VH-VL binders against UPF0111 protein PH0637. Designs and how they scored, part 27

Target 1, 226 residues: UPF0111 protein PH0637, of Pyrococcus horikoshii (o58371)
Amino acid sequence: MIKMQVWKKLFAKSPFKPLIRHAEVVVQTVETLEKALDSWARGDYENMKEYAKKVDDLEDIADKIKSELRDSITSKLLMPVQRTDILEYLHMQDKIADAAEDTAKWLLIKRNLDSIPNDIKDIILKMGKESIKAAKLVYEAIKQLDNVLESGFAEKEIKKEYKIIKQIEEVESKIDGLDSKLMEIVFTSELDWKDGLYILNIARTLSNISDKAKDTAERIRVLMNK
Short names: E, the ipSAE of ESMFold2; O, the ipSAE of OpenDDE; V2, 0.75 times the mean of E and O plus 0.25 times the DockQ between their complexes.

## First folded at step 7 (VH-VL; framework fv_amivantamab_arm2)

Design s3 (from r01 with heavy chain L102E P103G G104N D105K; at its last look DockQ between E and O 0.69; V2 from the best seeds 0.00; counts 0 for: pae E 3.5 > 2)
Fold by OpenDDE, look of step 7:
Structure s3 (fold): chain C 226 residues (1-226), chain A 122 residues (1-122), chain B 107 residues (1-107)
Amino acid sequence: as target 1 above (226 residues)
Amino acid sequence: QVQLVQSGAEVKKPGASVKVSCETSGYTFTRYGISWVRQAPGHGLEWMGWISAYNGRTNYAQKLQGRVTMTTDTSTSTAYMELRSLRSDDTAVYYCARTSYEGNKYVRFDYWGQGTLVTVSS
Amino acid sequence: DIQMTQSPSSVSASVGDRVTITCRASQGISSYLAWFQHKPGKAPKLLIYKASTLESGVPSRFSGSGSGTDFTLTISSLQPEDFATYYCQQYNTFPYTFGQGTRLEIK
């Protein structure tokens, strides 16, 4: 009840302030994943495992926040945006953390990576870096959206928001290219099917981070146009 | 100055074991790996295996699996390579090499020991 | 295992000559290729890593190029101290493998 009151107070100030808080945790989640991937690439399973657990914990926190926010947003709240739009945005934003968690789970499946070629590892790391960049851009986007609102939808602020959205789209496109390249390498290499499956699933879950980031950006676009 | 100093030449009988040491200095031992490479007379370089001085992980050439053991002693910054069940075709000069990182991957053998001749003869 | 094939196995050249050695991998190794110089009684010396990056202290007359499966080591102007055996090595995938070597001899 106390937490709900706190969220309500924040919503009274701005409908985006609570979402920004959730986004902060999401960013922490993906940043932690980056650390996991770094350890993963080095073959440091123990550290990777530790970071993977932290990713899981942070995702849980994000979920909890999401639930609390859902419960706090009532039809009685005077909001400049529709409840349904806020919840849809929150849902997509939370899926970024979910995707990060999924990636972390896959990292745990294989202890020894010696059978994985370095060029493949390199692509995975690049994909991870770009995916995380996308998530961080979402965080910037929601903060900027708050600025748009506070400015009374000033054109200058709107332009800034669209610039961020465009950057998210560009990052997603880049990841798609990396994914295609990775698939080609995996299927032309001498990797066994288990290793191939392992790598492709890591890539899939990483790509999903950027996909959900893009989806989240689309929700922001919707919020600006209403 | 980075240095790798290997133990002296060895003469062994077939079936015996040999353990070659590689004492390192001039760098943080645990931040790198050690690779072992050998060259038999009249042949080229052959990669034998690798060990991480950070966590002790190893990877051996398949042909040597079961006969080779690589270890490290962080207290002395020394790497060891033991080869068992020696054969005449194991006669070679054995080298240790520092294996450095590029990013998060082991990539280059930038410093080498002087080599250790191991002769296997009846 | 990835097989590395060097060409030629031996080459005779004179001081001042341009020398080119090629290395082919049996499968794609991206740029994870190194070149080594080996002289009798000495330890191998790293010349090039990541296919084209010159190791510190190595003369600029040495250069490497290539990506994927085909690689080249070039000595722009051969010096007396360059006569040796050269090896390519892939380090993309375990086990790391060397080419058979190229012996560079005085003509």
Scores: ipSAE 0.652, ipTM 0.854, lowest interface PAE 0.9, mean pLDDT 93
Fold by ESMFold2, look of step 7:
Structure s3 (fold): chain C 226 residues (1-226), chain A 122 residues (1-122), chain B 107 residues (1-107)
Amino acid sequence: as target 1 above (226 residues)
Amino acid sequence: QVQLVQSGAEVKKPGASVKVSCETSGYTFTRYGISWVRQAPGHGLEWMGWISAYNGRTNYAQKLQGRVTMTTDTSTSTAYMELRSLRSDDTAVYYCARTSYEGNKYVRFDYWGQGTLVTVSS
Amino acid sequence: DIQMTQSPSSVSASVGDRVTITCRASQGISSYLAWFQHKPGKAPKLLIYKASTLESGVPSRFSGSGSGTDFTLTISSLQPEDFATYYCQQYNTFPYTFGQGTRLEIK
């Protein structure tokens, strides 16, 4: 199995390098989702559909990498981290890509957006931009964790890690505020109920991206505290 | 320089149809919408409907639904508004206006045609 | 449909006066509101969009404020060329409706 040997070689370099490789695909997934959202807001269904298909393909790649990493991890302790900690981190990080694919699937449901008010589209785009920011910060966080390891857990590198984690938490809090505002608008407006369900489900999948980013940041604290 | 130039005044009998053209220049036609607005003598501005030059989608005022058709011709960068089954209360100045649509950020009526007087009389 | 209600229906004022015109939407429209000036025989002229953003070439004596349902157009020092009918218009939700107009007349 040539793929397993590649992953085992990366684990030998660092317990975090395979996770960084997975995170690269997760970032590509959410960046492609951003392009789908931009096309969606403009009413450009055909470009949105093209990007949504690419999101699905990238999520499949992320899921395949996750499975290969699980198969390549031995029961032996990975210094300085435990196997269980790596697998729990990988699970949370992969769910970021899953949430991005869920968003893309919902975008495809409605071809004509004229019934959707501009203020609702504006909030959805703001949520999308912040959710993608959260996922990019996760990528920076796992890269910084590798720097922490390479420095021998130097206090300066640990402080940099906590700064990134705080930024993820701030973005997640901002998205929660936007989601609450959107819910209020949907339930107090004359929006058709099908459009309301459509918008609220898009909002929930976008919020899930940042929720999983926050969950992943919590796992970084576990991996770092050794 | 953005310009919207409308077709000339029309005199019509009740029951006839009118088709007003709005020839645009100085911008990328397919990246904007065109709204049609009219003003009857002694009355305010009334929004009639909108068409996207990007994908041809329309939205019409309820009172005009079934009597109005808005179209575009991207090869000539021209929008058209046809109003059928004309009545005397359709006498008005008809304006086309560019509806700025750059995603969800800006949607405004920034440039207007000069207006087309349509008179409906026996 | 979102109803746009302007107040007052007309105002009589002198050159140099400060004039305010209000516009109320029947439901929330965020900041998706524009103000137009319309003189007989001319096309309407966009003054303000997104509730408070001044269109290029419009004198700074014009200003707009508000969000949600309540909006105001202010002319800080009335000039002779400002006598016209003013319209608000929402563009949050189709159909994009106009207020009934406010006539600004010379005293």
Scores: ipSAE 0.339, ipTM 0.722, lowest interface PAE 3.5, mean pLDDT 88
ESMFold2 (binder alone), look of step 7: mean pLDDT 92; pTM 0.924

Design s4 (from r01 with heavy chain T99E R108Y; at its last look DockQ between E and O 0.71; V2 from the best seeds 0.00; counts 0 for: pae E 4.6 > 2)
Fold by ESMFold2, look of step 7:
Structure s4 (fold): chain C 226 residues (1-226), chain A 122 residues (1-122), chain B 107 residues (1-107)
Amino acid sequence: as target 1 above (226 residues)
Amino acid sequence: QVQLVQSGAEVKKPGASVKVSCETSGYTFTRYGISWVRQAPGHGLEWMGWISAYNGRTNYAQKLQGRVTMTTDTSTSTAYMELRSLRSDDTAVYYCARESYLPGDYVYFDYWGQGTLVTVSS
Amino acid sequence: DIQMTQSPSSVSASVGDRVTITCRASQGISSYLAWFQHKPGKAPKLLIYKASTLESGVPSRFSGSGSGTDFTLTISSLQPEDFATYYCQQYNTFPYTFGQGTRLEIK
C-alpha cells in the first residue's frame, strides 16, 4: 500500500519517471553481466558465478518493479500518453533484463573454457560490450524522453532523442557484423559440437539484449510523437 | 619486481622422472597462469603446457600427454612441472613463463624463469 | 595443431640494416601472435604480443604487423644487441605452437 502510493506520486510528476527508475535497475543488471562476461573470458568460473547470481537477483528486482508499476497505473494519471503505450514500453524495457539473465544462465553451463579459442572469446566479449552499450543507451533515451515532455516537445529536444535512437541502431548493426564473423569462425573451425552450440547460444542471448533495446527505442518513437 | 626462480640443473637416467620448480615473487600468484617451455640442444622452443593459478586447470601438449604433470602450491607461490619416463630426447633447458592478462586483451609470457638444464644420459 | 612457418630460416645482416621476418599460420589465428627474442644462455624475451603491440621496455625499432595467417616482424635499424634467434608463437588455439625460429647473424 505504501509502496503503491510512492509509484502513484512519481506518475503524477511524469509518466516517464517510473520508467526511468525501472531502467536504472536494468542498467545495473547489464553492468553486472559485463563483470560476469569479463570473469568468464579469463576462465574465472567462481567469480563469474558470483556475478551471474547477482544478475539473477537484479532481474528479479526489475520484474518486481514492473509488476508494481503495472498495478499503479491509471489512464487518468498519464496525460498526455496512453496507459497501453506506457505498459508496452515497460514490457520491452523489462525484456532487456530478461535477456541479460539468459546470457548469465548460458555462461554457467560450462566450467572449463580451455577448448574455446581466444578469438572466439574476444568476439563474444565485443558482442557483450556492444549489447550492454545498447541497453545503457535505452536508459539515456528514456531520460531524454522526459526532457522532450518537459520542453513541450521542442524540436531541439526531439532531435537529441532521434540521435540516441540512431546510436542504438548503429550498435545493432555492429552486432550483426560480429555475429556473422562469429558464425563463420565457428562453422569453419574444428570445434567440438557442444562448444559450437554453447558459443552460438551465448551470441544469440547477447544479440537478444540489443534486439530488445532496439524494440524499446521503437516504443520511444511512439511515445514521442504524441 | 616480478621474478621467477627455477630449481637447479639435474642429471637423470632414462626411465627416471624429474620435477622442476618455479618459485614466483613480486606479484599476486593466483592472478596469473604458468606455462612450461623447453628447448633441446640445436632445436627451437617447444611449448609443453600450462597451468592456471586461479582455477588449477591444466593443458598439456599432446606429445607429452600422460608423461607430464603440472601443479601449483599457492601457499609458496610455486609452480611445478614433473616429466616421467625420461628419454634421451628429453634433454633440454626447461623454462617456466608467466601468462599475463590485460582487461580486454590477452598477453603471453611477459616474464620467464632462468631455465633449468635437464640432462638424460646413461 | 596450427603449424607456424617462419621465413627466412636465417638472415645475415649488418648494423643499421632493415630486417623483416615473416610468420605464416596454417589456420587463422586472428591477431593472437607473439614475437620473442632468444639469445644463447638467456631466457627468451617477449618483444611483441597481439601481433602489433610492443611490450614495455622494448625499443621502438621493433614493430609487428599482420592478422589472420600472415605476420611480419620488422627491425628498422639493426643494433649490435639485436643479433639473436627470433620466434613467433600463436596463442589463439591450444596447443600454442612456435615457429621454427629465424637466426639473425652479423655479416
Scores: ipSAE 0.206, ipTM 0.644, lowest interface PAE 4.6, mean pLDDT 87
Fold by OpenDDE, look of step 7:
Structure s4 (fold): chain C 226 residues (1-226), chain A 122 residues (1-122), chain B 107 residues (1-107)
Amino acid sequence: as target 1 above (226 residues)
Amino acid sequence: QVQLVQSGAEVKKPGASVKVSCETSGYTFTRYGISWVRQAPGHGLEWMGWISAYNGRTNYAQKLQGRVTMTTDTSTSTAYMELRSLRSDDTAVYYCARESYLPGDYVYFDYWGQGTLVTVSS
Amino acid sequence: DIQMTQSPSSVSASVGDRVTITCRASQGISSYLAWFQHKPGKAPKLLIYKASTLESGVPSRFSGSGSGTDFTLTISSLQPEDFATYYCQQYNTFPYTFGQGTRLEIK
């Protein structure tokens, strides 16, 4: 009940403030994943495992926040945006954290990475970096959306928002390119099927981070146009 | 200045073991790996194995599996390579080399020890 | 294991000559290839890493190119101190493997 009151107060100030709080946790989740990936690439399974657990914990926190926000958003709240649109955005934003968790889970599957070529590892790291960048851009986007609202939809602020959205799209496109390259390398290499499966699933889940980021950006576009 | 200084020449009998040291300086030891490479007379360079000075992970050449052990001492920034059950064809100059790791990139064998001659003879 | 094949095994050249050494990998190694110079009684010296990046302190007459399976080391103008044995090495996948070497001799 106390938590609900806190969220209601935030919603009274701006419908996006609680979403920004959730986005902060999502960013923490992906940042932690970045640490996991770094350890992963270094072959430090123990540290990787620790970071992976933290990713899981942060995702749980994000889920909890999401649930609380859903319960706090009522039709009685004078919001400039529709409840359904806010919830859809929140759902997509939360899926970014889910994707990060999925990636972390896959990282845990294989302890020894000596059979994985360095060029493949490098591509995974690049994919991870870009995916995380996408998630961070989503955080910037929702903050900027709040600015758009506070400015009374000033053209200058709207332009800034679209710039961020465009950046998210560019990052997603870059990741798609990396994914294609990775697939080509994996299937032309002498990797066994287990290693191949392992790497491709890591790539898939990483790519999903950027995909969900892009989806979230689309939800922002919807919110901005209504 | 980065330096790798190896132990002196060794003469061993067949069946014996040899342990070569590689003392490093001029850099953070635990941030890099160490590879060992040897060259037998009249032959080319042969990679023997690798050890991470960070977590102690190793990877050995298959032909040396069971006979080679690589270790590190972080307190002295020293890497060791032990080769057991020595044979005449193990006669070679043995080198340690630093492997650098960069985020998203790899630099291989940027610094080398001076080499250690190990002679195996009856 | 990835096999590295160098060509030629030996080459005779004169000071000032352009020398080219090739290295072929049995499978794709991206750009994870290094070139070393080795002189008798000395430790091997890194010349090129990542296929084309010149190691610090190495003369600019040395250059590397290639990606995937085919690589080339070029010495644009041979100097007296360049006569040595050269090795390529892949470090994309364990076990790391060297080429058989190319001996560069004075003509």
Scores: ipSAE 0.734, ipTM 0.877, lowest interface PAE 0.7, mean pLDDT 92
ESMFold2 (binder alone), look of step 7: mean pLDDT 89; pTM 0.867

Design s5 (from r01 with heavy chain G33Y; at its last look DockQ between E and O 0.70; V2 from the best seeds 0.00; counts 0 for: pae E 4.2 > 2)
Fold by OpenDDE, look of step 7:
Parts: structure tokens; sequence; C-alpha cells
Structure s5 (fold): chain C 226 residues (1-226), chain A 122 residues (1-122), chain B 107 residues (1-107)
């Protein structure tokens, strides 16, 4: 009840302030995943496991915040943006954290990575870095959207927002390229099917981070055009 | 200055065991792996395996599985390689090598010990 | 296991010569290839890693190139101290494997 009142007060100030708070946790989630991936690549399972657990915990926090925000957004709130649009954005933004959690779960499946070639590991790390970059850009985008609103939709601020959105799209495109390369290597390598499946699922979930980031960016575009 | 100093030459009988030491200095021991590589007379270099000085994780060449054990002592910054059930074809110069393992730049055998000759003869 | 094949097995050259050694992997190893110099009674010395990156302290006359399966070590101008055996090594897949070596002798 108390938390709900707090969110309502924030929404009264700006419809994006609470979303920024949620986005902060999402960024923490993906940053923690980055640490997990680094440990993963080094073959440090114990540290990786610890970071993976933290990713899970942060995702839970993100979910809780999302739930609270949903409950706080009522038709009685006078917002410059429609409730449905805010909720759709929040949903997509939260899916970034979900994708990070999924990645972390897969990292835990295999303890010994000696059967995984280094070139494959390297591509996974690159995918991870780019995916995380996309998530961070989403955070920047929602903050900038708040600036757009506060400026009364000043052209200069709108241009900045579109620049961020374009960057997200570029990152997603880069990840797609890496994914294609990875698939080619996996299917032309001597990896057994289990290792192949393992790697491809990690790649899939990592790629999903950037996909959801792109989706979130699209929601921002919608919000700017209304 | 990074240094790896190995123990002296060994002469062993077939069936015996040998334990070679590699004392390291000049760097943080636990931040690197130690790889072992051997060279039999008239042959090339053969990777035997490596050990993480951080967590003790090992990876041995399959050919040597069951006969080789690599260990580290962090208190002395020393790595050990034990080879059991020695055979004549184990006669070789054995090297330890500092091995970096970083994300994006995985393996780098940048510093080597002077080598230890192990002779297996009846 | 990945087999590494060097060519030639031996080469005779003179000081000042350009020398090229090749290494072929039995399967793709991306750029995870290193070159070592080994002299009798001495420890092997890392020259090149990641196929083309020169190790610190190694003379610039040494260079590496290639990716995938075919790699090359080049000594632009051979010096007296360069006569040794050279090995390529893949470190993409366990077990790490070396080429059979190339003995560089004085002509």
Amino acid sequence: as target 1 above (226 residues)
Amino acid sequence: QVQLVQSGAEVKKPGASVKVSCETSGYTFTRYYISWVRQAPGHGLEWMGWISAYNGRTNYAQKLQGRVTMTTDTSTSTAYMELRSLRSDDTAVYYCARTSYLPGDYVRFDYWGQGTLVTVSS
Amino acid sequence: DIQMTQSPSSVSASVGDRVTITCRASQGISSYLAWFQHKPGKAPKLLIYKASTLESGVPSRFSGSGSGTDFTLTISSLQPEDFATYYCQQYNTFPYTFGQGTRLEIK
C-alpha cells in the first residue's frame, strides 16, 4: 500500500519516472550477467554460479517492481501518455531482464567447458557484450524520453532520442551477424549435439536480450508519436 | 621479472613415478594457469595439460589421463607435475609455462621454464 | 585432435634472407594460433599469438598471418640469432597441439 502510493506520486510527476526506476534494475540485471559471462568464459564455474544467482534475484526484483507499477497505474491518473502504452513498454522492458535470467540459467547447465572451442566462446562473449549494450541503451532511451517530455518535445531532445533508438537497432543488427556466424561454426565444427545445443541456447537467450531491447525502443517510438 | 624455475634432471626406472616442480616468481601466481609441455628426443612439442593456479582446475591430455597429476602450491607459487607408471617413451624434456587465460584473448604461453630432463631407462 | 602440419620441415637460409614457414590445421581454428621459437637447451619462446599479434620484446622482423586453417610465419630479414626450430600451436580446441616443427638452418 505504501509502495503503491509512492509510485502514484512519481507518476504524477512524470509517467516515465517509475519506468526509469524499473529500467535501473533491468540494467543491474544485465550487468550482473556480464560478470557471469566473464566468469563463464574463464571457466570459473563457482563465481559464474554466484553471479547467475544474483541475476535471478535481480530479475525477481524487476518483476516485483513491474507488478507494483501495474497496480499503481490507474485510470484516475492524469498522464500525458495512455495507460496501455506505458504497460506495454514496461512489459517489453521487463522482458530484457527475463532474457538475461534465461541466459544465466543456461550458463549453469554445463560445468566443464573444455569441450567448447575458444572461437565459439569468444563469439558468445561478443554477443553478450553487445546484448548488454543494447539493454543499457534502452535505459538511456527511457531517460531521454523523460527529457523529451520535460522539454515540451523540443526538437533537439527528440533528435537525441532517435539517435539512441538507432544505436539500439545497430547493436541488434550486429548481434544478428554474430549469431549467424556462430551457427555456421557450430554446425561445421566437431561439437557433439549436447554442446551444440548448449551453445546455441546461450546464443538464443543472449540474442533475445537485444531483441527485446529493440522492441522496447519501438515502444518508445510509439510513445513519442502520440 | 617473470621467472619459472624447474627442478633438476631425473633418472627413473620403468614403472616409477616422477614429480617435477616449477617455481614461479615475478607475478601474481593465482592469476594464471600453468601448462606442461614435453619434448621427446627427436620429436616435437606435446601439450600435456594445464592447471589453474586460481582454483586448481585441471585439464589433461587424454593420452596421459590416469597417469598425470598437476598441482599447485599457492604459498610457494610452485606448480607440480607428477607422471606415474613411467615408460621409456616418457623420456623427454618437460617444460612448465605460464599461461594466460583472458576473455577474448584466451591462451598465451608467454613464459617458460628452462626444462627438466626425465630419463626413463632400465 | 587437431593436427598441425608445418611446411617445410627444414629450410636452409642465409643471413638477410626472407623466410616463410607455413602451418596448416586439420580443421578451422579461427585465429587461435601461436608461433614459438625453440633453440637447443633453451626454453621455447613465444613469438606470435592470435595468429598475427607480435609478443612484446619480439623483433618486428617476425610477423604472422592467416586465419581458419592456413597460417604463415615470416621472417623478413634473417638474423644470426634466428636459426632455430619453429613451432606452430593451435589453442582453439583441447587438446592443444603443435606442428612437427620447422628447423631453420644456416646455408
Scores: ipSAE 0.841, ipTM 0.925, lowest interface PAE 0.5, mean pLDDT 93
Fold by ESMFold2, look of step 7:
Parts: structure tokens; C-alpha cells; sequence
Structure s5 (fold): chain C 226 residues (1-226), chain A 122 residues (1-122), chain B 107 residues (1-107)
């Protein structure tokens, strides 16, 4: 039970430190997805496939950490925040990695991208970069939440937290604009229906990464209300 | 230094085939596409197609499908373009061009071979 | 296939003049347009990509603009070495087609 003891000691030090450890794996997952997207755009299926498999492996690791953290939170462990709030946050944060895996699964479906116009590929890459930025901001947000706790919920630190949350909302809004632009191009282009379906599903999964990042940020608001 | 060196000029009869080589150096051959572009005398540039040096996948201009074959040899970092069933209107200078497919820069034709004159004369 | 139409087909100009060449695509290509300079006996030279991005080593007197279907190459002050044929090329969708060319000649 060495892992269990490590998690319990981290929880005793701060209720947010184990969540930060989980977030580190989530960031690795989305950073690996970025490499998969770059390879995808170049038409390099085999390298994209390698990165997509690594995304899947990292999502599995995030799931395992989530399970270990859930097992480590017992009614006997005293924390300054409610266990249900920690577990709800963990669930939402883990969904970011799950959404990244969904994107990777869709990238694998089509081996030959020559039929897809470059303006569509460019929008997909922009959506990817913004979605990954949203996930990284969640990591910064949970780290800042630990600072809020350490300061005794000082107003200055709470304001920094809300600035990070606002940045996540701005990224989600930008992705909405990119998604609308992509939809217009796909439906006004002479794309084969399979290509259209493929592109729109990739866009949906990328938007879902930012949606889950926003959901996670909303859980941070709950955790800040002492 | 990135360099693309093409084979020399050729004279062919109608109905023959020609195979132009494009030997590359100064970069990682398998990380790029090679495009082929030709220019008939008194005419503009015509994109013929490309080949991925990574996996050998090709995409040909529809006008030339059935008559053109593009290949690569990774052991010599060389691309080839073969045009079959030559006609007099295939007389042109044939260029190879390195084609990058980087995110944000899609399909930049940055380095070109010196050109190969192919003359089809009966 | 996307047809690229250049205008004018030729232009006569003097050293120091400002010259504008236009290129129209038969359908939207966003900003995926390149400009090439081509002199007889030489390989084409990339000047501009992504409609407005100057290729490294190309003089700043060259500029490009436009998006969608209408694009412009501008040479702000002609130099003797600029007399050549200029081609636009769309690279949004296969096949990557060229315009018919614009010959820039000395008056």
C-alpha cells in the first residue's frame, strides 16, 4: 500500500496537491495530443498513430491515478474541504484526458488526408491549440487554488484565480468561433460526406476538451467558496 | 545546403516514355513531398502531382492520371517522374520541387531542381 | 479544379514604378495562395506564401494581400532584376493550380 500511503500523506498536506498530481498527467496527455495533431496535419499517419497510442496510454494512467485517489479518500481522512467536492473536481478534470483520447481515436480513422482542404486542416489545428491551452490553464488554476488555500483565502489570491478562470472562458469562446467558421466551410465545400463527418467529429472532440476544462474551472469556483 | 539535382535533357519520339530523376541532398528526404511541375514552351506552369517520400503515396493531376508514375528511392534520396505515351505537346521543362507540409505553412514549394528539358520530336 | 486567373497578362513598366498584379480564384481558397517569380532558363522562385507572408531572402518591395478569391501582388519600386513572369498558385485543394502568368516587361 505504498501508493496509498503517498496519496494519504499528500491529502494531509493539502487537499489540492493530489489533484495537482493528476493534472500533471492530464497536461502530458494533451501535450501528446498536440504532437499527434501536428503529425496528422503533415499527413504522417505512422507518427500520428504512435502519438495517438501514447495519448491512450496517458489517459489510462490518469484513470488509474483517479481510482487511487478515490480509494485514498476515506471518512477517516480529515480535510479542510468536503470529500464530495474533491471527488467531483477529480471526475471533471479526468474527463479532460478522456476528451483528448476521443480526439486521438478520430485522428486514427482516416489514413489519407489529401482530399481535405488546407483551410480546414488549419482551423482544426487552431482549435487543437486553443483546446490544449484551456487544459493547461486548468493545471494553472488548480495550482493557484493551492495558493489560495495557503494564503487563508486572501482576496488577492482569489482574484488571481478568477483571472485564470476568465482565461479559460475566453479560450472556450474562441473555440466556439472557430467551430462556427469550420461548420460553414464544411457545409459550403464540395467535400465527400465521409470527409465532412470525419472533420466535424474531430472538431466536436476538440470542443469537448475545452468544455471539460470550463466545467473543471466551475468546480474551482465551488472549492473557493468557503 | 538543400539541393535538388535533376537528370539531363532528353529527346524522345512520340509514344515513348521518359523518366526524369531528382536527386536530393542537404535534408531528411523522407520528411518531405516532392512535387513535379512542367512548363511547355510559350506556356505557364502546370502542376503534375506529388509523391510523399515518407510512404510513397501519390496524387496526380487528373489530366495526367494513367500516363504518369512518380516513385522514390530512399536509399539514394531520389525522386522519379515517368511520363508514358509521350506526345508532342509533352515537350516541356520538367521541374521537381521540395514540398513542405508543416502546420501553418502547408504546401510550401521552397526548393526547386534546375529543370529537365524533354523534347518529343518525330 | 480551381481556376486561377491573373490580370493583366502583361505589363510594361519602368524601373522605380509601382506594379500591381491580381489573381482571382474560381472558388474560395482562404489565404492559401503563393506567388512565384520565373525568369527564362531558371527555376521558379517562391516570393510569397499564405497570401501575404514574404519568403525568407525576398526583398521587402514585394508584398501580397487578399483572401477568399481575390489576391494582389505588389512591387513597390521596380528594380532591374524584377522583370520576369509572375505566377500565382492556389494550394488549398488538389490539384494545386497556377495562374496563367503575368509578364512584367521593361518599357
Amino acid sequence: as target 1 above (226 residues)
Amino acid sequence: QVQLVQSGAEVKKPGASVKVSCETSGYTFTRYYISWVRQAPGHGLEWMGWISAYNGRTNYAQKLQGRVTMTTDTSTSTAYMELRSLRSDDTAVYYCARTSYLPGDYVRFDYWGQGTLVTVSS
Amino acid sequence: DIQMTQSPSSVSASVGDRVTITCRASQGISSYLAWFQHKPGKAPKLLIYKASTLESGVPSRFSGSGSGTDFTLTISSLQPEDFATYYCQQYNTFPYTFGQGTRLEIK
Scores: ipSAE 0.281, ipTM 0.684, lowest interface PAE 4.2, mean pLDDT 88
ESMFold2 (binder alone), look of step 7: mean pLDDT 94; pTM 0.940

